# VH-VL binders against Integrator complex subunit 8-like protein: the designs that were tried, part 4

Target 1, 198 residues: Integrator complex subunit 8-like protein, of Dictyostelium discoideum (Social amoeba) (q54vk3)
Amino acid sequence: MNKIFGVKIDSQQKKRQQSNKNLTVFNNGRYLIYIGDIHFDRKFHREALRYYLLGCGLETAFYSDPVKTSVTNSKYLTFLSRRIFDCFYFLRAPMQAIVVSQFFGNLNQTCLVSFKIIQEEYYQLDTNYFQYIWELPLLEILLTTFTKQKDLKKIYLINQIISNPIINENNHPDIRKNFIKNTKHNFWKAISSNYLLQ

## First folded at step 1 (VH-VL)

Design n10 (framework fv_nepuvibart)
Fold by ESMFold2-Fast, scan of step 1:
Formats: structure tokens, sequence, C-alpha cells
Structure n10 (fold): chain C 198 residues (1-198), chain A 121 residues (1-121), chain B 107 residues (1-107)
């Protein structure tokens, strides 16, 4: 019986690994996701999150080559985003979870889960992550909730995002696409800094 | 001896149901993702579903979503596929396979012998 | 879904020949591709993983290469026991997809 990060390795897998001297477990993104699922199933959500982020190729806050990772593929990202969302939710990081819900590829599901989180975790919403929201319906949900709470600071912050011409005005599609791409990159950079580098 | 053995295949009418079983031996079943992959007579391979080691992560091909249910019993080292609302297009040999995610790589590295499911009037 | 196109669909070659099969992905899959061998009436067997790595116990005459969208599987010195259908499979994106298969026969 051998273990790597708490996972058993049987004799056939050990022989297979030893036969490939150029492969390390850290070079296999899918293996990292597998390890993440093991930690998630054991309720170790912070460790699960770290392995999911490593599996996405987000090893450092300075990694900036998204073309090399499946994170740029919306279908794969949808699968990973649901697991990463669950990690943030269970780690009591509701605003990060709300941002990640934008990656689901289903805006209705994004709004549904975010509305629930905003209602139940209102006082835990970290305003530093508001800048990473680009979906107008989600911004409207936040604005409506903050308006009902008469939270002038949060109303102001969301209005700054909504008033951005790139988000709210009829610009060329490529301009909006590039802005969203940069927003996504900056979000994962911030997450890597807070969860992988610290 | 590492082995996967499928059972439960047979002839069924359209709209009917079948439950396939896969018995694993020779490895720690609870450490592995498991999958069902099918092959229609004279045709190629089609991935059907996978289930994570704990059972918490499950994914289905669109062709079977809502009709098939994958499950596992780690205490019995067994994998299952409950097939409901069967159609003629579901006629195939169904393989139990270890993977796609494993400790050493992302492949289906061990396969069962397969069990034939025939959906015919 | 990522479409995997294999060519040729079938081929016949002599013992000792070099056999080449290609697999093309409809989008970039990096090196996230496996090759399987299926003998008549039997289950598939993993031969190559991660585009170019030989599975333990598989003869060295089998090899794989490629990245991105274009992949090649080669049998150097075809043997009688190599009569089989060969499949590529991508694991970059869900759903997992297989190529249509290439039937290799000996003359």
Amino acid sequence: as target 1 above (198 residues)
Amino acid sequence: QVQLVESGGGLVKPGGSLRLSCAASGFTFSDYFMSWIRQAPGKGLEWVSYISSSGSTIYYADSVKGRFTISRDNAKSSLYLQMNSLRAEDTAVYYCARGPITMEGDAFDIWGQGTLVTVSS
Amino acid sequence: DIQMTQSPSSLSASVGDRVTITCQASQDINNYLNWYQQKPGKAPKLLIYDASNLETGVPSRFSGSGSGTDFTFTISGLQPEDIATYYCQQYDTLPLTFGGGTKVEIK
C-alpha cells in the first residue's frame, strides 16, 4: 500500500508510474482534478480547491498563458466551475462563489444560485470581488438587493460596474469579449494569489 | 488479477428497462472513477457515463441523460447502470471500464468483457 | 462536442509493414488523446496514453505522436496478432469522444 496525498496507489499503478520517469503528478491536470475530488468528498474543501486550481493551470498569480489550459474551453470550465463554486460556498466565500457561477454556461442557473447566496450570506459579501462580475442580470440582482437593504456603499460599487460603457453600452462585440477575457484572467490571478500563494 | 465482469444484459422491448452490473476484483475499487462505454453492432465506441470514486461526481452523454442512472456500491466493489425508456438505438455491447481519471493517467486502462443489450420488438 | 475523425476507416497490410493511422480533433485538445486496440470479439485495450506514452506491457512497435488537432498512431513492423480495430479518444472536454475506428487487416 502506497499513498500520494492520501490516495492509495496499487501495485499496477506504481509500476506504470515508475516506467514513466519524465511524468510527474503535477504535470497531469486531470490527475490534480481527481485528487481534488477525493479531498472534496472528504469535506476538505480548501485542499480540494487548491487541486482544482492547479488542475486548471493556475499555479501562481503570474501565470498568464491561458491558451495552454482547458480553462479557456467553456464546456470543461463549466464542469470545473461547479466544483470550484462548491468549494468557495462551503469555505464561506460567497462573493467568490457568485463570481464563479458566471462560468456555469447557463445564466439562469447563475442567477438562481447567486440570488440564494446573496439572501443568506449578505453580510459576508466581499466587495473586492464585485469588479469581477460582468453579467448584467446578476448585476441587477445585486443592485436590487442592495437597494432594498439601503446599503449605499454597495449600491455605489455596483453602479460603477454597470456604468462601465463596455458592459452597458452597445459596443463592438470584440471589445466586450476582450474585456470579459481580461476580467476572467484578473479574477483567477486574484484567486491564485489568495488560495495558492498565501 | 485485476478484473471487471459485466452482467445483466439481454433482450428487451422498446420502452423497457434493464439494470447492468459490473463486479470489480484485484484492485481497490473505491479509489477509482468508473465508466460505462457502449458499442453498437458493427459500430464504434461511445462513452455513456462516468462516476467518481465516492459517487459524488456523475456525468452522462446527452443521448442517455434522463433515462440512464449510473451508481456504485464501494462496499461490494460493484458498478451499476440502470437503463430506463430503452430505444432501438441503445442496442449495443456495454463495457464497464476503469477511468477516465486514474492515479496514473486519464485513460480507460481496464475493461470488462462486455454485456450485450438488444432492444427489439 | 469534440469530433474525432480517424483515417483510414480500414486498411490491409503485410506482416513487417509500417502502418500509420491518423486522428484529427475538431478543436485543440493539447496532448489529451489515448489510443486503444480492439481485437474481434474482445474488449478494447489501452495502448498509448497522453498522445505518445506507451502503456506498460505494450510492445515497443506501437507509438503515438502529435499535439493540438493532428495525431498519428504507428505500428512499426506489423505482426499477425495486430489484426484489430484501433480507436483514438480525447479527454480534453466533456463529453468524452472516440474516433470512428480503423480496422487493420493482414493480407
Scores: ipSAE 0.000, ipTM 0.470, lowest interface PAE 16.4, mean pLDDT 81

Design n11 (framework fv_nepuvibart)
Fold by ESMFold2-Fast, scan of step 1:
Structure n11 (fold): chain C 198 residues (1-198), chain A 122 residues (1-122), chain B 107 residues (1-107)
Amino acid sequence: as target 1 above (198 residues)
Amino acid sequence: QVQLVESGGGLVKPGGSLRLSCAASGFTFSDYYMSWIRQAPGKGLEWVSYISDSGSTIYYADSVKGRFTISRDNAKSSLYLQMNSLRAEDTAVYYCAREWLDSGYYYGMDVWGQGTLVTVSS
Amino acid sequence: DIQMTQSPSSLSASVGDRVTITCQASQDISNYLNWYQQKPGKAPKLLIYAASNLETGVPSRFSGSGSGTDFTFTISGLQPEDIATYYCQQYDNLPYTFGGGTKVEIK
């Protein structure tokens, strides 16, 4: 069960009631995440994903039309990354799940869950999402697995990413930070197109 | 009391140099990308340059590339614009502005200084 | 560079009127457009970000709409304090570029 965020939304709801603010545009995102948790618990992962994305502000209006709310803070996206990861995993979208694992606060967790998914769902890895991997240890896991599978096309694609000087040789922290920022933005635009705008 | 205050403007001859400063207060300067925008007398706004929060990523408009250098000192909460090989068309009020970013998204320039006038004439 | 064409260059209207300003991008910029207000002798102030979102503390009579290449900024009940020049700005790509500005005056 994934209800930990639902507890926070319930606390927010009580606080809003006390201040006579049961419905506000700025807190609707937290309510949407609560609805997402209900769907997730009932195994409606696609519906849960939709509500989590809306709650994070990652709908079309947000990623192309940014919104100033606490829900759009990077901490909320990081916190919800595991819920979104679970949704992609159960929806049989393993490459999207692997990309989302990079938003976890722990690279060891990212590598462990990704390694497991790569082993279980090898033939379902959508190569269109390789461009959204920026963590070098994760790229090394992918390269090692593809080398063992003798998958020349996937080896080539991962080597193109690893050979990027920004990822590999760039000693300017801001350049890498900006590259990752743009990669994250482009990923969520692609996800919104495929899961919210269908 | 979030504030940006520019200084260093003045009269300079063509081919001369001038250094502008922008002092930030009331916020964590080291967390923000910063821009310089200029406005010629009676004309519109023209973006000049930006610098990232750490100072490693810099971009210039083509009109100033090779002549202007943007820099920052996070310990002093200060932004600078070194202007060399000045031309008459560089005459403008120069504004420093804070770039508002949230969750990796650019939202605009939400805080601006009062501006400092640079006049390039013989 | 992305060119921003703003019209009209100036307008005069009466208190209470609806004022409409348009901004056209030379290429698709999605919703990556801001609107600024600059009062005489003052620095610009952000009013609208991401084409249609009202900045905190900005009166609700100001609104923005549009996407792609065509954008509109509206003041739905002009007030005396709205005398200013208004600028659109794209942030889809570097360099950031501004429209030429629209000077709004009250008759």
Scores: ipSAE 0.000, ipTM 0.441, lowest interface PAE 17.8, mean pLDDT 80

Design p01 (framework fv_ponezumab)
Fold by ESMFold2-Fast, scan of step 1:
Structure p01 (fold): chain C 198 residues (1-198), chain A 118 residues (1-118), chain B 112 residues (1-112)
Amino acid sequence: as target 1 above (198 residues)
Amino acid sequence: QVQLVQSGAEVKKPGASVKVSCKASGYTFTSYYIHWVRQAPGQGLEWMGRINPSGGSTKYAPRLQDRVTMTRDTSTSTVYMELSSLRSEDTAVYYCARDYGDEAFDIWGQGTTVTVSS
Amino acid sequence: DVVMTQSPLSLPVTLGQPASISCKSSQSLVYSDGNTYLNWFQQRPGQSPRRLIYKVSNRDSGVPDRFSGSGSGTDFTLKISRVEAEDVGVYYCMQGTHYPLTFGQGTRLEIK
């Protein structure tokens, strides 16, 4: 994984700014993203991550109504997902990177990069972040890999997630969407606690 | 029937590169790792590295990391191992072996003899 | 790197008698999942290696029950209860717990 996503994210950000003429809140995020990019280019990935997270307004999400903040922050998180993914990858946080890959908006790309990371960084997968996986194909990749590795504890943990009726059963679309929204919010709360509040 | 079929014997001069192939058949190519193991004449087995055919990710033995490259072609179900800057001590039989992810090598290729001499 | 040490290096044995090969690792082979990734391979003259035992004591498909593996931590043993002519060859232990993967130096089993 490299900065190739940085150019793509910059292009997407320019397009997004052009399409969202009433985007006053994003004005404060531009500077933070720019400073984040400077740190990323200097290989200061932790500091870059901090600025990207601040640019998404995750500090506000940590202290405010989670339902209201999830909607506004998800747009920025999707846009910055590739930069944030690269930061976690270079910080040797592969499970966090895999979680962030779900924000790419392209499930095939999510599965491709995650499969590569799972196999290269198997012994560094932090099980505390398994709870933030909501894409069934990704859960199946994890389960298949853990089964091949004969990793009984990781198999058990993934099966607990898959056995959740909301994840594994055919429910009304709005129930599943709300579950995913809450999962995303809880992930970014955890990341903010670990990376912004230290 | 599950098979790994390797390319034929190679004779190379010191400083050259060699590329050995391993063609898989009889199973889902992308579901198993392929490892490379070599054996110098009259010596034991040495692990060189492995590749995941699905994503192309590799893991190499530190001693060989700067000289070995493993690649795959999913359209032909073939894995390649290229070793550069050959020395006489690289003379060996090179084997590919299949692995389900538990590092236990259940199926082996027939071996490819590589001789490095002037 | 994890060093795998086999003994003996040469094992002459009479047909029908038992044979035993020792394998010792320089560090524990117990992985965080509770499994021990210690494997045994047989290489007959002129042939590719063949897996006999995986995860210390599990026989591979088609391997006769006269072959058994045992051990824990750093000390492992491969036993052949009754040696047959087709058992001639070199036996290797291998650890899969730590990268890089490493093999023992091999034990040559020959008939007296």
Scores: ipSAE 0.000, ipTM 0.418, lowest interface PAE 20.8, mean pLDDT 80

Design p02 (framework fv_ponezumab)
Fold by ESMFold2-Fast, scan of step 1:
Structure p02 (fold): chain C 198 residues (1-198), chain A 119 residues (1-119), chain B 112 residues (1-112)
Amino acid sequence: as target 1 above (198 residues)
Amino acid sequence: QVQLVQSGAEVKKPGASVKVSCKASGYTFTDYYIHWVRQAPGQGLEWMGRIDPSGGSTKYAPRLQDRVTMTRDTSTSTVYMELSSLRSEDTAVYYCAREFDYWGSFDYWGQGTTVTVSS
Amino acid sequence: DVVMTQSPLSLPVTLGQPASISCKSSQSLVYSDGNTYLNWFQQRPGQSPRRLIYKVSNRDSGVPDRFSGSGSGTDFTLKISRVEAEDVGVYYCMQGTHWPYTFGQGTRLEIK
């Protein structure tokens, strides 16, 4: 069905992950992602999302565990974020999808898919999720669009985020890194509460 | 089986508010959006808005966004639609409807709640 | 808002004969994912609407195969191959591609 600008994990990458059968005995997170993919392929996007979120919780403690979220897991986390992005996109949760696009590990891809979503789904952008945007180029895209729409409330909210000195890289790298880490944790905690716990 | 059960009929005066409930059963309440659709006597169907019972996020029809509020209670699997500053033109049957994983489609509907606004 | 226009508004039909309802949208209903989110609902007297068709041509479980949907872009049709007595009611098309979701005016099907 794709004429969709949603990001999906490559079939070859999926096969490579599934082929490590010995590791799945000791890694329940990968098994949950596999079950999620089965639901996703059947168009059961909310069920797929639930399994992907359970996998995220097991693998990263919702991005709160530095060891689990380390660089050695970055490819796995990128694949997981692309699948979760697709789920939010198909569930018509565009702001959540835009937030998740920041996890892709490719800022150009993040900006491209977000720009398209913002153009297509402007009136569905849930402002409660603006607080989870940390990439300055993405904030600039949002601000430009809201300015063209003359949306004073959304302009105000984005400017509050942009005005945070931590966001514009005037600070020591470790301060920005810790801020982003906490923002990621808070986002996944909120999403898990909204889709798994409540 | 999936069922949406709505609250009973209401009679209100102009300027009052009305709050209609929709109780869901037979499925995981938080997995499906709930929409509200109304129908004035002898008229067609009008979409009012939707709520995500999971996060509580809402989207309202632009014409109604300053008067309509949608909420949910996950402990009772119930969605609420409150419409304020009632006018005689708000006299209608109000329906809740479940949106499945098919975008922009409703697979189950409540039985409807008649709201009459009269002076 | 996307305007949905149905014709005819009143459709008297003899039992066993075919019936056809047209639905036209003021703009294309093809979404960015390539799907067309056009639905058909039936509302029997005193009852809630019931979905018959979703995404132009897909029948819901329990909907008789005498109901079929077709069309593309802005022009859509609901067909009933052999009208039965239980088909009496009002039929609505609805688009779910653009916000806000909008319905046609309805077509009242009656047995003559």
Scores: ipSAE 0.000, ipTM 0.443, lowest interface PAE 18.5, mean pLDDT 81

Design p03 (framework fv_ponezumab)
Fold by ESMFold2-Fast, scan of step 1:
Structure p03 (fold): chain C 198 residues (1-198), chain A 120 residues (1-120), chain B 112 residues (1-112)
Amino acid sequence: as target 1 above (198 residues)
Amino acid sequence: QVQLVQSGAEVKKPGASVKVSCKASGYTFTSYYIHWVRQAPGQGLEWMGRINPSGDSTKYAPRLQDRVTMTRDTSTSTVYMELSSLRSEDTAVYYCARDLEYGDYLFDYWGQGTTVTVSS
Amino acid sequence: DVVMTQSPLSLPVTLGQPASISCKSSQSLEYSDGNTYLNWFQQRPGQSPRRLIYKVSNRDSGVPDRFSGSGSGTDFTLKISRVEAEDVGVYYCMQGTHWPLTFGQGTRLEIK
């Protein structure tokens, strides 16, 4: 029995994938996205998420391949960010969904959907994911909400992120760019560990 | 398979209240908003309001906000819409419809409708 | 409230012929996120509404390709390239951009 990501792989399908050397990465990603969409349509959001993450090439060291920074900024992540966002939302992982919204490529959309989720799902916001917010308007939305809720611990945590000198616009642009790149990498490494291992 | 099943027809007198139910199945109930939309005989559709996945946030149409209440029971996968101080113009078919409000799921599935008749 | 105006209100068509329905909003439906939240619904006699189109031009799953949506800003159109008997019913546009959500008054498509 041959399996990829909990699904039996057809011998004919495997042969067809292997025959297209020039587009192997793209073809593999497209196939995995297709399988993910099938699971998503069936409301199997955790399975859909696993296939979407693998379609992006996000593999952990615990699966023998370390997560690489170059893969985390792929066109697949931008393309799949809405699907991955929906998966986290349906899995009741609102903070992960908010982090993923930063990948939409439209900051207004990011702020709109995040504001709604923060208001509707306040008590489900996992503070372990605060460290993966790099957009200042999002940090301001979180701070405003936590201040309204008088949540001193969450106010403190968000202020620590905002006050990080590396996020400060007065620093050289390359320092901020590298910090954001590492933040993105660390987020997808954490997600892969949490969702591809279980 | 996604399904929204509503309660049966109601006949009420003016001034009474009616409570319509919408039971969800075939999907993760607590991941979707539920909206209520009504349709008077031979008339168009009117949005009444919605309740969020967790059941702790509601938005109502301004014209109805003093008379409509929406609640959610996650243990039975059921949403309720209660309309008070009924008038003859409240005679309508009442529909529930699901929505994510995020992504592309706005009103993708509807209940079969509940006929409410207000007569003296 | 945003007023949604459909025309025509009654649309008699011959089987196999095209049909077109207009929907106009009193305000732009483009949201600050760049999306336009304009949806089209079909209601067959005695049935619940069914979504045909979302965000102006995206066909819902299972909707035949003879249905298409287009438009921007305040002017939107639903087209049926070749009307079939099962298309009889009332068609509604709905905006999701501005609170509260509002529907057009409906267009009744009838076979002549």
Scores: ipSAE 0.000, ipTM 0.423, lowest interface PAE 18.4, mean pLDDT 79

Design p04 (framework fv_ponezumab)
Fold by ESMFold2-Fast, scan of step 1:
Structure p04 (fold): chain C 198 residues (1-198), chain A 121 residues (1-121), chain B 112 residues (1-112)
Amino acid sequence: as target 1 above (198 residues)
Amino acid sequence: QVQLVQSGAEVKKPGASVKVSCKASGYTFTGYYIHWVRQAPGQGLEWMGRINPNSGGTKYAPRLQDRVTMTRDTSTSTVYMELSSLRSEDTAVYYCARELGWESDYYFDYWGQGTTVTVSS
Amino acid sequence: DVVMTQSPLSLPVTLGQPASISCKSSQSLVHSDGNTYLNWFQQRPGQSPRRLIYKVSNRDSGVPDRFSGSGSGTDFTLKISRVEAEDVGVYYCMQATHWPFTFGQGTRLEIK
């Protein structure tokens, strides 16, 4: 699904290249992201992922510390999430890719890529990562697909997430915002532990 | 149908080693951690450790770390727990249990039936 | 290791009456993420344990609403509002905040 963004990938890649060419070699986090891009361009997706995760961890303390650098502004983070998504897709980690698609900043693109992955990689969907889905339209896509497959276990798991009062649209915005923030933090810590610890 | 099926009862002499298996079926094996918990006759539960079947990464209870080894075989969806230098105090029922994680970091939703290990002279 | 202490160790109760089990930890179970990882398990005679409660007060799916958990810091309670015959068994608290995970000694619930 590297083709899903077409000309938008080219535009974002040019912006990333402009940002990255000015990175300080002595700033370890930014340098690691740059090395990740080199590996990604050479199709070494596992190595690219490791460098991206390590770079993000150093810059953001796994998204728990305030972001202090211009390279980690919203547009760059959106572009980086697309690269990490591609890494998981090529590594055949489809559920992790679906979770990462929520970081794109465009819910329509999130739903489009996730729908295709869910159909292509149904039997490889790691249910441990269902807990990291917070976008209601994405949960509805999962529920619809599982219902068509008559997968009672996955229907049950998704319904438990949808039924969570914190995700309910009637909850105070701060409760939902804090839940999503904690969900994002826990996801990146889990991924970093899984892919960086050997 | 999710199942964790453990190997049969074992009788061992002090100083021997025992290797208990736990075969998973009905779900994606690499998506769930497997924990090992034991229970001596008439006693409470003791956590021994856990394995991540995806990475092979393990965490053991400190008192057991020198004697316990957990491994997995992804081709057979089986996890193994090996305990060496057996003592009479290791006589227990050994359980494997699955960590779901989706609503809690430490959820044990399915347990094996248990394997009785008796250590006697 | 964190020591988990349950009381009482034996709890005879009349059918339909409430039951209460206490669990105390040797140190605070509040994790750095703000959550308290205190779980309650039930083990019926001859069966594997099953989880009833996670994160102090959340009931597991399929667990009857007559079971409830409460507490904070180092003091926790499991309550059964109306004991039924199928509730006979041993109940364990377990902490998963500190490494290694530890269980209480267990409380045997008996019908008198």
Scores: ipSAE 0.000, ipTM 0.411, lowest interface PAE 18.1, mean pLDDT 78

Design p05 (framework fv_ponezumab)
Fold by ESMFold2-Fast, scan of step 1:
Structure p05 (fold): chain C 198 residues (1-198), chain A 122 residues (1-122), chain B 112 residues (1-112)
Amino acid sequence: as target 1 above (198 residues)
Amino acid sequence: QVQLVQSGAEVKKPGASVKVSCKASGYTFTSYDIHWVRQAPGQGLEWMGRINPSGGSTKYAPRLQDRVTMTRDTSTSTVYMELSSLRSEDTAVYYCARDIYEGSGSYLFDYWGQGTTVTVSS
Amino acid sequence: DVVMTQSPLSLPVTLGQPASISCKSSQSLVYSDGNTYLNWFQQRPGQSPRRLIYEVSNRDSGVPDRFSGSGSGTDFTLKISRVEAEDVGVYYCMQGTHYPYTFGQGTRLEIK
């Protein structure tokens, strides 16, 4: 498992990966969600997040290439999006929370909660996660806020995303669908790396 | 600690309406649906409907859909169930119960309120 | 509506002996996601129902291991390996696969 990440995995990381492997073998995702909820209620938001991510089957999906359609289309990711959003919010990872809000299945709610977070947590927005925004109204909110703040770097980064012709309204729907699918997969791969392997 | 605390007992006349509340605490209110289940004296359990506190969407049992209304107040983490045109057969203990929403199913009824007795008498 | 049928409706049991309750549904409870949404609840006199088992065979936190659930499709069983005095009450099966959600009639467990 050391070779997978190009870095030596210490004994604690190996224990966490072994635990994740054992949980992935367990065929009851609702049990993992239940355990996650117990941790969340105890304010152990990082542990809650870990169980929610394992419940989505993300651990197994990221040990093989290529992009797995089952992970990117997982009903569990949509179902758990509010819980995962709350975990990121309380862990003070506002940009990850904003990305997760795109999974809510209600774009108006996505824009409402994201606008509030952008206003409240402006200086904590991790620009590495901008690449995982695909909803045009959300990109417009970000651009408008950064323009008002005269944040030239963030304006530049968001414009790079908006200028991608694949996410434009005039592109073929299947091309947009595949791009969004890959963006979702890459996001959850990054989250797995940063939150399950720590 | 997860808690669902319901309003107190009600006595109503036939034809009146009753509104029962269920206040949630100890968890993220908008992440779980709330269901209402009633139990007439000496009888079994009857599902009445559910509400999603996030979007406010509701789903009611067909036999009650013309008389029951469920609402929520996110600022107080409270769900309400209102039953109109009361009949003697609506005399029951009314329970709220928490459910984890899943688009392909439900993780049903892991925590229940203490119940609210509603008596309909002429 | 999906009809849930429990048997027996009355279950007198001697302390320390096993007890078994059957629950049958009029339709398959396997949802389109492959999961079976069958729960078991216990209700003691004057108390709210308490969930014992969810999704056929999973015990809730704090539920003694003497309680177990099994079954598939339309036929389900709740077993108590060794009945204790605190187990007195009414037991209900419930399906959450089809709207409207429905409960069995209840099985009253009594100590002889």
Scores: ipSAE 0.000, ipTM 0.434, lowest interface PAE 17.9, mean pLDDT 79

Design p06 (framework fv_ponezumab)
Fold by ESMFold2-Fast, scan of step 1:
Structure p06 (fold): chain C 198 residues (1-198), chain A 124 residues (1-124), chain B 112 residues (1-112)
Amino acid sequence: as target 1 above (198 residues)
Amino acid sequence: QVQLVQSGAEVKKPGASVKVSCKASGYTFTDYYIHWVRQAPGQGLEWMGRINPSGGDTKYAPRLQDRVTMTRDTSTSTVYMELSSLRSEDTAVYYCARDSLYDFWSGPDYFDYWGQGTTVTVSS
Amino acid sequence: DVVMTQSPLSLPVTLGQPASISCKSSQSLVYSDGNTYLNWFQQRPGQSPRRLIYKVSNRDSGVPDRFSGSGSGTDFTLKISRVEAEDVGVYYCMQGTHWPPTFGQGTRLEIK
């Protein structure tokens, strides 16, 4: 059996997935996201996450670009980021959820949900995902919390991110924008590797 | 029928390691987290950690993270919990328990099924 | 970690009489989905824990209707309307809302 989603896929399941993709008249990513929503509504959050990751990859050129069609699709990505956030939160991956909150398109909401998670899940924050935080207010929340906890290791890690001159670049906006785009891409590649290919 | 079947009782000396197994059957092994919970004689329940059988990723209780390792074998639907540098206070019954990834019919269920327990005694 | 506090720790009850166990959490147990993940478990002597109640008030399959759960936010109660001999054991509340999952200290139900 071939493994995708970190689980064995039998030949019948592969045939069904391939047939379903071939039958859709819409972009394959939209169909996969639709299947994800069905699983999400049934509270199968792991399956929902897998379909959302595949669907988002196809819609965004593997998370490198905005949604492939018009400006209206930015609201669709915001909706999906909330669904993916919920999946990570239900699967008890709080740091991944915090990273995904940066995709909400509403920084106040990002900071509110992240602050709550950081307060409640402090000792469960996976430091391997700190490198995928690019929003300065969120980095400040993390730094403030780690300073209050006297967590020298986490303070050091966050300060490494904050001190990156590209994160604080004010003279060349394209450089910062491109850095954030690459950070987003690398996050989704890491998540896809961990949740689809392991 | 969902079952979690654990390995037999262990007697270990201080400083040794113990590896307890939990074999799952009656459901899709990769759809549910497996947690380990221990209970010292006459005491309450203490959460030790969990493993995601699909990805193999683990989360451990901070007090135990330097001594506990959880692994799985998807071909045998078995989860393992290894505890090293054993001390007398590690004497307990060790349980594996399934954490629902949200079964729609039963609702989101934490620890809906438990193994029978494995007694680990640490004595000189 | 969220602290779960049960009272009483020892509960002697006469057969056929009602019993009530309280569980208080140090933080609200309302999850981001609006649900409250507060479970009750029964551990009979020499046995593994068995789930009785999930999401505050939902009985597990096979659990007699004399068991009921109630509560909200930080205050929860497990009630047994008419205690039977097989109800002897230790009862634990448990929260799954906040990581890591935590248990109360347990309440020992004994027949007088």
Scores: ipSAE 0.000, ipTM 0.429, lowest interface PAE 18.3, mean pLDDT 79

